# Designs tried in a protein design chat: VHH binders against Oxidoreductase NAD-binding domain-containing protein 1 (Oxnad1). Part 27

Target 1, 295 residues: Oxidoreductase NAD-binding domain-containing protein 1 (Oxnad1), of Mus musculus (Mouse) (q8ve38)
Amino acid sequence: AVCTQAASWGLKASTLRHLTLASIIKSRRKTDHLERTASVLRREVMAAAKVCEITHESPSVKSLRLLVADKDFSFKAGQWVDFFIPGVSVVGGFSICSSPQRLERDRIIELAVKYADHPPAVWVHNKCTLDSEVALRVGGEFFFDPQPTDAPRNLILIAGGVGINPLLSILRHSADLHRDHADKGRSYEIGTVKLFYSAKNTSELLFKKDILDLVHEFPEKISCSFHVTKQTAQISAELKPYVTDGRITEKEIRDHISAETLFYVCGPPPMTDFFSKHLESCHVPKEHICFEKWW
Below, E stands for the ipSAE of ESMFold2; O stands for the ipSAE of OpenDDE; V2 stands for 0.75 times the mean of E and O plus 0.25 times the DockQ between their complexes.

## First folded at step 9 (VHH; framework vhh_8h63_2)

Design k8 (from f1 with Y53W; at its last look DockQ between E and O 0.41; V2 from the best seeds 0.00; counts 0 for: pae E 15.2 > 2)
Fold by ESMFold2, look of step 9:
Structure k8 (fold): chain B 295 residues (1-295), chain A 124 residues (1-124)
Amino acid sequence: as target 1 above (295 residues)
Amino acid sequence: ELQLVESGGGLVQAGGSLTVSCAASGFTFDDYDMGWSRQAPGKERELVAGISWGGSTYYADTVKGRFTISRDNAKNTLYLQMNSLKPEDTAMYYCAARPGEFDWLIEGSQYDYWGQGTQVTVSG
């Protein structure tokens, strides 16, 4: 379902202020999202949001679509939100998996939340319903936000598990940029994008159809490689050309190193640290490597 | 329920060898990353060795070349062979487990489940 009018039906400003202040005051444990990210850049705007769609992405992952009518609310592809829930003292932190253009056109952002014994995740999985109201604040320095005059860049996206979320945002933004360039010829000219996405098996790869739809729309510009480490079931014919048994190899990544290539890595700490060591050993400049870990 | 039971600890002379074992139950062992951590009196717990579900290994610099981690998936058992033991290896050794996502490990890997530990004491 499309949610186009949440502001007319959503939280009042005084409710938003009450929700955000109460949540901030009570959130202080050292594993808390706010404490972990205290030094990370935050946007000034806090915005009310309403849940307009809930889907199961997997047995352990729920996707939310949130309508955010506040026109001052914006984000850069790859960023996350502080997620303020009425009645839940711990503030959540969830990466946005939708594109900035989707927000501009439809006032929708999309989050995918893995179940955990973590109060915001428990709320999303056990209590959240359609029309549930929350407050959001954008944060994070993990993003891709090229300006029209910036030099063209190729992107390598490396994802593990729900680390796909911010990278899907970047992938969707990249596709939007390709569409914009084709339509007008004067927007930012992005280079190629390759997604490497690793999981135990194909059932644990999220957003497969969405990803492949983008690959099929721009087959010479966008590509993907799904890597599975313990696949036993038969792989569907549509998915098989994109699936490799085994882990993402250093050689595959090395073949894409160039002065024009940016690397975005998001997943569990072992994966992000593994690729950080490899790229640094290949003398990729640190400003061309962006990493974010599970949270 | 998930259980991790360590055994094989004891007193050993410096320069000697010892194997500790961890019997695992209540989960699909071959789907889990396993590890050994140790804690000496007054010190923080440290991860000394890990082995992924796929067999990739990690060793802390302090034990590299002396300790060998291995697993027997048929017996649901994790092992740590400790050679060339030093008095500073004296600690409570804990078996650790987490669900396996990827076939690699590094220093600082986090584990979700722990055993009660087995004492290793290295004399003189």
Scores: ipSAE 0.000, ipTM 0.263, lowest interface PAE 15.2, mean pLDDT 82
Fold by OpenDDE, look of step 9:
Structure k8 (fold): chain B 295 residues (1-295), chain A 124 residues (1-124)
Amino acid sequence: as target 1 above (295 residues)
Amino acid sequence: ELQLVESGGGLVQAGGSLTVSCAASGFTFDDYDMGWSRQAPGKERELVAGISWGGSTYYADTVKGRFTISRDNAKNTLYLQMNSLKPEDTAMYYCAARPGEFDWLIEGSQYDYWGQGTQVTVSG
């Protein structure tokens, strides 16, 4: 009697390790600049540019001056460039902060680039040197380009952080228009320009000196208000008259609403949305409200 | 490494109160906007409340007047006090963080960092 011991193969219950799909909340891939701006108008001209100056504007922002020799390269105040770096597959998008006249005169454009975990920004901060070569293509629909036959306009510029870049271009362009009107008899007469500029603290206010220089040059035409939201250090005596502790308020903007006033807003998306909606609620015509969200 | 660790979740009766907490580490807490999002089964994740680095607050309409978001920067801790809880508040609650450059809160799920969540269950 061969007792066939039926080896009960105990089916080891395969512990279905519930792979808790840790939903890798895929950080929404910050759409690259080209994807984000795929529908935005660009100039056809691609120009080579050479870095001729690098400045630290703040702990997190570097300014680049680039020589652009190509005479067909031009831009309107407030526009940005596609920034092509040899050996970097990702194309950057950076607002121009210099005036169009500076390009005409000196063949120089200026970019202020904040550090970010994005390859072009990393390159600017860590690898870019004098004489570095890049390629540029102008794009963007956020601009101020008055024609000689256009009606005089006042400008209110509302800037947040690095959003100052395109607005600084507009401010500088406005100053150039004042100079041209005074010296060359340009037919276009620009109205007043007021900059509201918000940052965390005075050290993060970019181009403060340049802005104040324009205010001092045109005291009746150009003014500025700096707003700081987390100021801990003492404010210098030179800056104190221009600095307000706190946010830019709705009332401050509302007080400047008129039929001839154009509004340009550039900053963090919440700020841009806030002021755009506010202006709309105040019945400012949409064509008088220009905004660009800074990413 | 940036870490967000939620705690305080549990079972609570309708009309009850619960406080959830988030311990933050690996970053400068006082420079970040913080938020609470929740996700119920079969629903999309929604922002419940946000607090900026500057202390500005946002609440979703569904929780407005019932929930209070607060932060203790000295303890690197975010809180959500939930009062008058409803069965509809049953969800996994996630602590969220993003670098805060400006004291502007955004609506929606535009946070960069998330915790593992703490379960809140409200029994009817």
Scores: ipSAE 0.025, ipTM 0.408, lowest interface PAE 5.7, mean pLDDT 88
ESMFold2 (binder alone), look of step 9: mean pLDDT 83; pTM 0.834

## First folded at step 11 (VHH; framework vhh_8h63_2)

Design m1 (from k2 with W104Y; at its last look DockQ between E and O 0.20; V2 from the best seeds 0.00; counts 0 for: pae E 5.5 > 2, placed apart)
Fold by ESMFold2, look of step 11:
Structure m1 (fold): chain B 295 residues (1-295), chain A 124 residues (1-124)
Amino acid sequence: as target 1 above (295 residues)
Amino acid sequence: ELQLVESGGGLVQAGGSLTVSCAASGFTFDDYDMGWSRQAPGKERELVAGISYGGSTYYADTVKGRFTISRDNAKNTLYLQMNSLKPEDTAMYYCAARPGEFDYFIEGSQYDYWGQGTQVTVSG
């Protein structure tokens, strides 16, 4: 046990008074998420959060909206949270799918959690209710946080499965940046953004309406391509123009390679490893390729 | 319930050819990525070829151009055609399977299910 770390955590944050010390200590000892990410950067701020909305994104994925009143809590688009649940010793790791501006405006972040036999996911799916309280700590080095003086960049986002979650955060952040530039004129000038999102069929593509709404708001700046590898059902007329039968091809990714293009790849390891290695073999600088693995 | 049964191994002269096969049962074969790994005496198991549920293929550099992986979804059977065999190809060859998700293969793929293997021996 690491009692000094747990005592400091539990004693110094007044917004965390509803969490038990035993839960905090247990959640930090031995978890798949904490072990996998032990060397990854964490923000120092831990914040209490309250579930204010629960929705079903699909039969296997639930979304939570969390109210985080603490103004010191902030994140960069693409980052995830350590998700501390009272009474659950395993600490969850969930990518934030909402934008940083949504947090600044409404004090809300959104998470989308796929069902799994994993205690935090089980809690989200089977125990979580409105007004449930958890604690959050931001982590991760997978993010897009341009500064106003940075050169304009085009983004290529490549997603599979719940790997869409951090990329949706980046896509929403990109839309926020486009709105800010149009209204203010001196914010970061982002280039074009294209999302490639792959699944077996259209029912497994999450957030289709949210994504298409952004494409329709910025049709010359934001685009998407949905790729389905084993579609059997009829595709709706609304979706059909955006859906390609087959996998995301190496060629269409190569067509976007330029000195101004950054690549963000997130999904199961087979897909993430494939595209990361392909881009490196095409001589894309490593600093222009960012990847994250989730299942 | 899920079963993978290899066959077709044997003794072959260097430079020769051999086809091994893997009969699969107890799952929806069409939805699985399949692969062949090999293990020579005293060495670790090595993935030599893979084929995704969508037909994307992978070959280790040591066999590329000489081996061909294929699948017959109607017969629930995976094949490995091995040409220009070398003594270094001598190994137990194992059939492997995992649920398919994204129609990609890459070096180092992980598999959930394994057969018991079929021996391939290449004499020099």
Scores: ipSAE 0.083, ipTM 0.537, lowest interface PAE 5.5, mean pLDDT 84
Fold by OpenDDE, look of step 11:
Structure m1 (fold): chain B 295 residues (1-295), chain A 124 residues (1-124)
Amino acid sequence: as target 1 above (295 residues)
Amino acid sequence: ELQLVESGGGLVQAGGSLTVSCAASGFTFDDYDMGWSRQAPGKERELVAGISYGGSTYYADTVKGRFTISRDNAKNTLYLQMNSLKPEDTAMYYCAARPGEFDYFIEGSQYDYWGQGTQVTVSG
């Protein structure tokens, strides 16, 4: 009686670890810059530009200084550029944060680009180097371009996050107008300029030093208020007088309403809509309210 | 580990209401933007509603006026109240989270974390 011991091969159930491929469903940014701005006016001039400086403004934002040699290339404070990168099929859209006078003087424009899962932004952060070459075309209807014969205006600039870029261009342009008026007497006489700038924290406030430098240069003409909504770190003594915890309030904006005041708002759509509606509810003429939504 | 756990899905009749919830753990909920996305069979995942860490809300046009996104930071819970439901609202609903960058909601930003989803079925 040969007891054939049936070796019960216990099939070890290989626990198929369902590698839940967390499909990083990259939410496709709905619309390409060119599609979103297809109806927006552009300058005809396409200019070559060369990267001459790169700065880390924040952990997520890089600034580029670009040399633009083409003398026919010009822009108004607050405008953006189509950003053409050799070898990248997607065209970027980036606001100019430098002044028009800087371009005239030094042939330099400055762009601040936030990191995003967008090929041009990825290129700026990961591949762009000194001497990189790109092509630029100016566009946008969000601008401040007063003529010498225009009535003096006060400016209220309301910035959210990277929305500071076009408003910084306007602020810098305003400073240049003050300088020109002081030196030449025949330039546009600009009124007061106040910047309200909101970010998560002080580290995310872009160009805060440059802004303060302008405030210090023109203390009676230029002022700023930084608003931080999630500040955890200690605020430096230098920034403390200019920093407020919390959002920019309706009251703070309302207190600056006058017949001569122009409002420029640039930020996320909910912010832009909020302030635009508020200003309209305060019977500010629509022609005195300029807004641009960043995405 | 960051976890998002959806609940409250089910079968509802057209015109009915349903609330889905997302329990968040493993991160500082107050510092994150939250959102609800849905994916219907054979369709791409779409953002339905979003709420920033600052409480700014966004709604897709398809759900505007019918859906309400809210958050309870004390409970680390995200909610989506859905009213006037339509058969077209049938989808897997996913809770999503991302580190907050700004107190106003930014539609174009991607979410980094996702739940497993809860099924909502609206019968015609």
Scores: ipSAE 0.509, ipTM 0.780, lowest interface PAE 1.2, mean pLDDT 90
ESMFold2 (binder alone), look of step 11: mean pLDDT 83; pTM 0.840

Design m2 (from k2 with W104Y F105W; at its last look DockQ between E and O 0.30; V2 from the best seeds 0.00; counts 0 for: pae E 5.7 > 2)
Fold by ESMFold2, look of step 11:
Structure m2 (fold): chain B 295 residues (1-295), chain A 124 residues (1-124)
Amino acid sequence: as target 1 above (295 residues)
Amino acid sequence: ELQLVESGGGLVQAGGSLTVSCAASGFTFDDYDMGWSRQAPGKERELVAGISYGGSTYYADTVKGRFTISRDNAKNTLYLQMNSLKPEDTAMYYCAARPGEFDYWIEGSQYDYWGQGTQVTVSG
């Protein structure tokens, strides 16, 4: 949800420079992270965090690994953080792309931030260094947090652009649940998980290796389908089996509808609105469709 | 610098046809979703037709079957062919654009850029 808002805000922030009252009318739905999410549930306690690793996921996306020593800091897979940067007045909102178990084990969370003319994104890309200190506050109602007594569920994850971030958190959490279930009764027994991830081309698909590593670890439980709509470059032999030319179709999604299936959708509003309306028209219960709206 | 310039509006008889166009510049047209919205005095703006960068189309129920949206990526031009026009179609017609990230379409008016508009007036 927050990743959809951050990506959309970032993609559209540069357009404010060209707004004229007579020539161009911009949508009024564009607001700050705090204003857009003012009614969303948040922890009251902020946690200090330190940047311990910076990686380049793509020419336009940087990942941060943040050490969060406070043992009371926790999150549910799919949630985001308020990202407070000393010296930057605009509060960032970034989905966590790492799993809750990674935090429990290593005290690490991972954020992936696409460049935009947006003060927190500019700071992440141009100013952030190792040992930079920030403060975090967890929020969001888009998450997957099953309890051991919950009915087994299959998951369909539908991602676009940086909307992959909260869904990668859910995918990694799902893999953790599969590993934990091998310890007989220690965790929720999750069903199958399939990720549909759409972008214009393969260079814009983030985390391809991370995703495929999970597919290869759990080939009978975890699968993915990459969909590219404007691919021009040659696709590597490693990726080819997972890539489909064209958009994710209604039929592909419809084939997964069942009483046991939950749908998680995160991406630009055109994609999220399309799939949420389609699933509702197929009579999928609202409780089984999870998405973030910008309204 | 992104710009949208509408043209082709005018006075037309009920039952007649008219094509409006939108010349786009200052961005990679092929990468944008495009749309036509209209606004009559005192009314809210409504999206009448949209077309994604990949060619998926949307039409409002009030114009479905009568209007056709199309795009010419070689000319960076968006079109709206309006047939069987009614007095109720009288409005200022605005070209709209947003960055196309996925080849899907939604109802509503979620656009970042707008033109000045071109007036379409349908008389009895």
Scores: ipSAE 0.084, ipTM 0.513, lowest interface PAE 5.7, mean pLDDT 83
Fold by OpenDDE, look of step 11:
Structure m2 (fold): chain B 295 residues (1-295), chain A 124 residues (1-124)
Amino acid sequence: as target 1 above (295 residues)
Amino acid sequence: ELQLVESGGGLVQAGGSLTVSCAASGFTFDDYDMGWSRQAPGKERELVAGISYGGSTYYADTVKGRFTISRDNAKNTLYLQMNSLKPEDTAMYYCAARPGEFDYWIEGSQYDYWGQGTQVTVSG
């Protein structure tokens, strides 16, 4: 009687580690730049550009200086470019932060690009190098382009985060207009310019040195107020006079309302809507309120 | 470790109200943007509501006027008050967090952290 010991092979229950595939639900940014701006005016000129300088403005923002040799390429302060990258199917949209006069003089435009899960932004941060070549096309209806015969205007610029880019272009253009007026006497006479610029903290204030340099150059004509909402670090002595803790307030903006004042607002949609609505409620004419939403 | 724990889900009749909560731990809650997303069976996950660290709110058009997102920083808790619930609101509701970049709500930014979700079922 051969007792065949049936070896009960205990099926070790393989613990199926539910690899919770954290499906990185890439929230598809619904509409690409071209779709969002399909109705927005563009210039016909498409120009080749070459990257000539790259700067880290912040941990999340890179600035590019681009050489644009094409003399037919021009823009108005506050406009953006369609950014065409060879080998990238998605077209970027980036605001120009340099002045039109700098392009005329040096054939340089400057873009500041925040990192995002967007192929053009990824390319700028991870693949772009000196001498990289791209193509640019100017677009946008958000601009300041006064003519010599236009009435003097004061400017209030309200910037949130990377919304500083087009407003910095306008600020730099305003400074150039002041210089031209001082030197040539026949240029557009611009009024005062005040920048309100909000960020999380002082480290996220882009181009703060450049802005302060303009304030120091034109102390009676250009001013700035930096607003920080989560400042934890000590503010430098140089920045301290210009920094306020908290949001830009309605009162601060209201105090600058006049018949000659133009308002330019660029930031996240909730911020832009907030200030636009406020200005309208203060009976500022709609034609004196320019706004652009950044995404 | 960053943790998000949802609660308050359940069965509710159409037209009813429900509040879901998310307890946050392991990070500085007041420095983060928070949000609620939902996923119905066979559908993609969608953002329902968001709140920046500065208190700026966003609502999807499908829930606008019915849902209210709020936060209690002292309690490290996110809330979603849901009123006038519809069968179409039936979904797993997920709490989400991301480092705050700006005090106003920024559309299109991704959330980095997610809870396990709480089931909301609305009966017709």
Scores: ipSAE 0.629, ipTM 0.826, lowest interface PAE 0.9, mean pLDDT 91
ESMFold2 (binder alone), look of step 11: mean pLDDT 82; pTM 0.825

Design m3 (from k2 with I106L; at its last look DockQ between E and O 0.25; V2 from the best seeds 0.00; counts 0 for: pae E 3.9 > 2)
Fold by ESMFold2, look of step 11:
Structure m3 (fold): chain B 295 residues (1-295), chain A 124 residues (1-124)
Amino acid sequence: as target 1 above (295 residues)
Amino acid sequence: ELQLVESGGGLVQAGGSLTVSCAASGFTFDDYDMGWSRQAPGKERELVAGISYGGSTYYADTVKGRFTISRDNAKNTLYLQMNSLKPEDTAMYYCAARPGEFDWFLEGSQYDYWGQGTQVTVSG
């Protein structure tokens, strides 16, 4: 039930060296997705996918729904895809924000892509249309994939920026597990899940309705806290109970530390490093701390 | 519209101190991440320090403990205090800005705007 990133914390020195080199490269020039993830586990073959829905999640973020007819295509909540676009030589890397069960049920995965001067992102924002075809290859060791016999775990999800994408996949998977347990009783019994999600203001929080719908469906099992660091506009009545002014605090996270709790941290490297260091200093076992860094 | 104007460079003896500053205009200063880069003759530009809109800081290993970045949002001014200067610190120092997105300083290299630079020369 433990994240593979947590199980591989022995790679901390390698990860630190890779991050340091990537930071140096980024200060001079942009680093390619394949170069940054060259050592990460991947499936060997690609699956064809077709864009079946495009929505605008925010002024700067578009969501794609992709139909993946290949019944053998699968992923674990939290993973990303290599995103191959015909006519675009740069390979994209995008976290899947939908649940594995949605793929099993409907053959759909969702990606949320922030605009950037980066060829795959430009294509998604400026060129992509319904029925556009791409190829996908699943990768990543940041995931939550418990087995029915695993010990029940509570989850704390800490998101910043586009780091919400893989954590939304995990949150949706958690809701699926709650539904499965209520209906069948033989599935994995997940504990509570709390999402801490930080953004500059409420307009930059992605998936607010989707997240709150899950909170309202499982109010004693799923909760969230939106943290806004520079809110100037009024907060809608719907959001206000869930919004806190300021950064996610160390105390808020410390209050959730227990032997049964797994931590999933995804966001900008400084945030991810901050919370990973804090949790280690509180003696949370490394195998219970999973992190992934996005720029 | 956006303008970054550095000042305070000059000649200083090794072991000395110097403060460079950057006056910013044409944007809401307190919404931006700011940084200092330097470029020595024949070398690549290097980010030496950064500060997010929320005040979190970054320092390159080569300057940690000697340089201090700060910002004064009331004056729209960015500062770099440089202490214990070495001849290797000789460079043109550039002010940089990008829209702040997250309250932590992002070490990523994409600054959208640059000043003209101010020369710092360390003799000794």
Scores: ipSAE 0.250, ipTM 0.643, lowest interface PAE 3.9, mean pLDDT 85
Fold by OpenDDE, look of step 11:
Structure m3 (fold): chain B 295 residues (1-295), chain A 124 residues (1-124)
Amino acid sequence: as target 1 above (295 residues)
Amino acid sequence: ELQLVESGGGLVQAGGSLTVSCAASGFTFDDYDMGWSRQAPGKERELVAGISYGGSTYYADTVKGRFTISRDNAKNTLYLQMNSLKPEDTAMYYCAARPGEFDWFLEGSQYDYWGQGTQVTVSG
């Protein structure tokens, strides 16, 4: 009687560790820049541009200075460019943060580009070098372009994050108008300009030195208020007088409402909607409220 | 490790209400923008609602006036109150997180982290 000991091979249930591949479902940005701005006015001129300077404004923002030799290329303060990169099929849209006068004088435009999972932004951050060549086309209806015959206006600029870019162009243009009035006797006299600029912290305030330089140059005409919503580090002595903890408030904006005041708002859609609605509720004429949503 | 765990999904009748929750762990919740996205069968994932670290809210037009996103930072929990539910709201609802860059909600920005989702089914 050969007792065949049936060796019960206990199948060790291999615990299939379901590696839950957290599929990083990269939400595709629904519409590209060209689709989003398809109805927006563009200039016909397409100009070649060459990168002549690259600066890290923040860990996530790079500024580009581009030489634009084409004399027919021009823009109004607050406008953006279609950004065409050789070998990249996707066209970028970037606000100009330099003044029109700088282009006239030096043939330079400046763009500040935040990193994003967008091919043009990726190219700017990872592949762009000095002497890189791109093509530019100006577009946008968000601009400040006063004529010599226009009535003097005060400006309130309300910026959130990278929304500072077009507003910085307007601020710089305003400074140039002040200089021109003082030095050249130009007929247009701009009123006061106040910038409200909000960021997470002082390190994320872009171009803060440049802004302060303009405030110091025109202390009676240009002012700024930096608003930080999550400041943890000590604020430098130089910035401290201009920095407020917290959001830009409705009251702060309301205090500057007048018949001569134009409002320019650029930031995330919720911010833009918030201030636009507030200004409308204060019976500011719609034609005195300019807004651009960045995304 | 960053974790997002959704709960509260289920079957509800049209016109009914449901609240889904997301428990967050492994990161500083107060520094993150949060959101709810949904994906219906055969459709693309869509952002339903978002809330910045600063409390700024966003709602898709399809849910505006019916859904409310909120956060309890003390509990590291995100909520979505859904009222007046419709059969078209049937979807897997996902909690999403990204590092906050600005106190206003940034529409169109990608989320870096996602939960496993909770199923919401609305019967007609």
Scores: ipSAE 0.620, ipTM 0.829, lowest interface PAE 1.0, mean pLDDT 90
ESMFold2 (binder alone), look of step 11: mean pLDDT 82; pTM 0.834

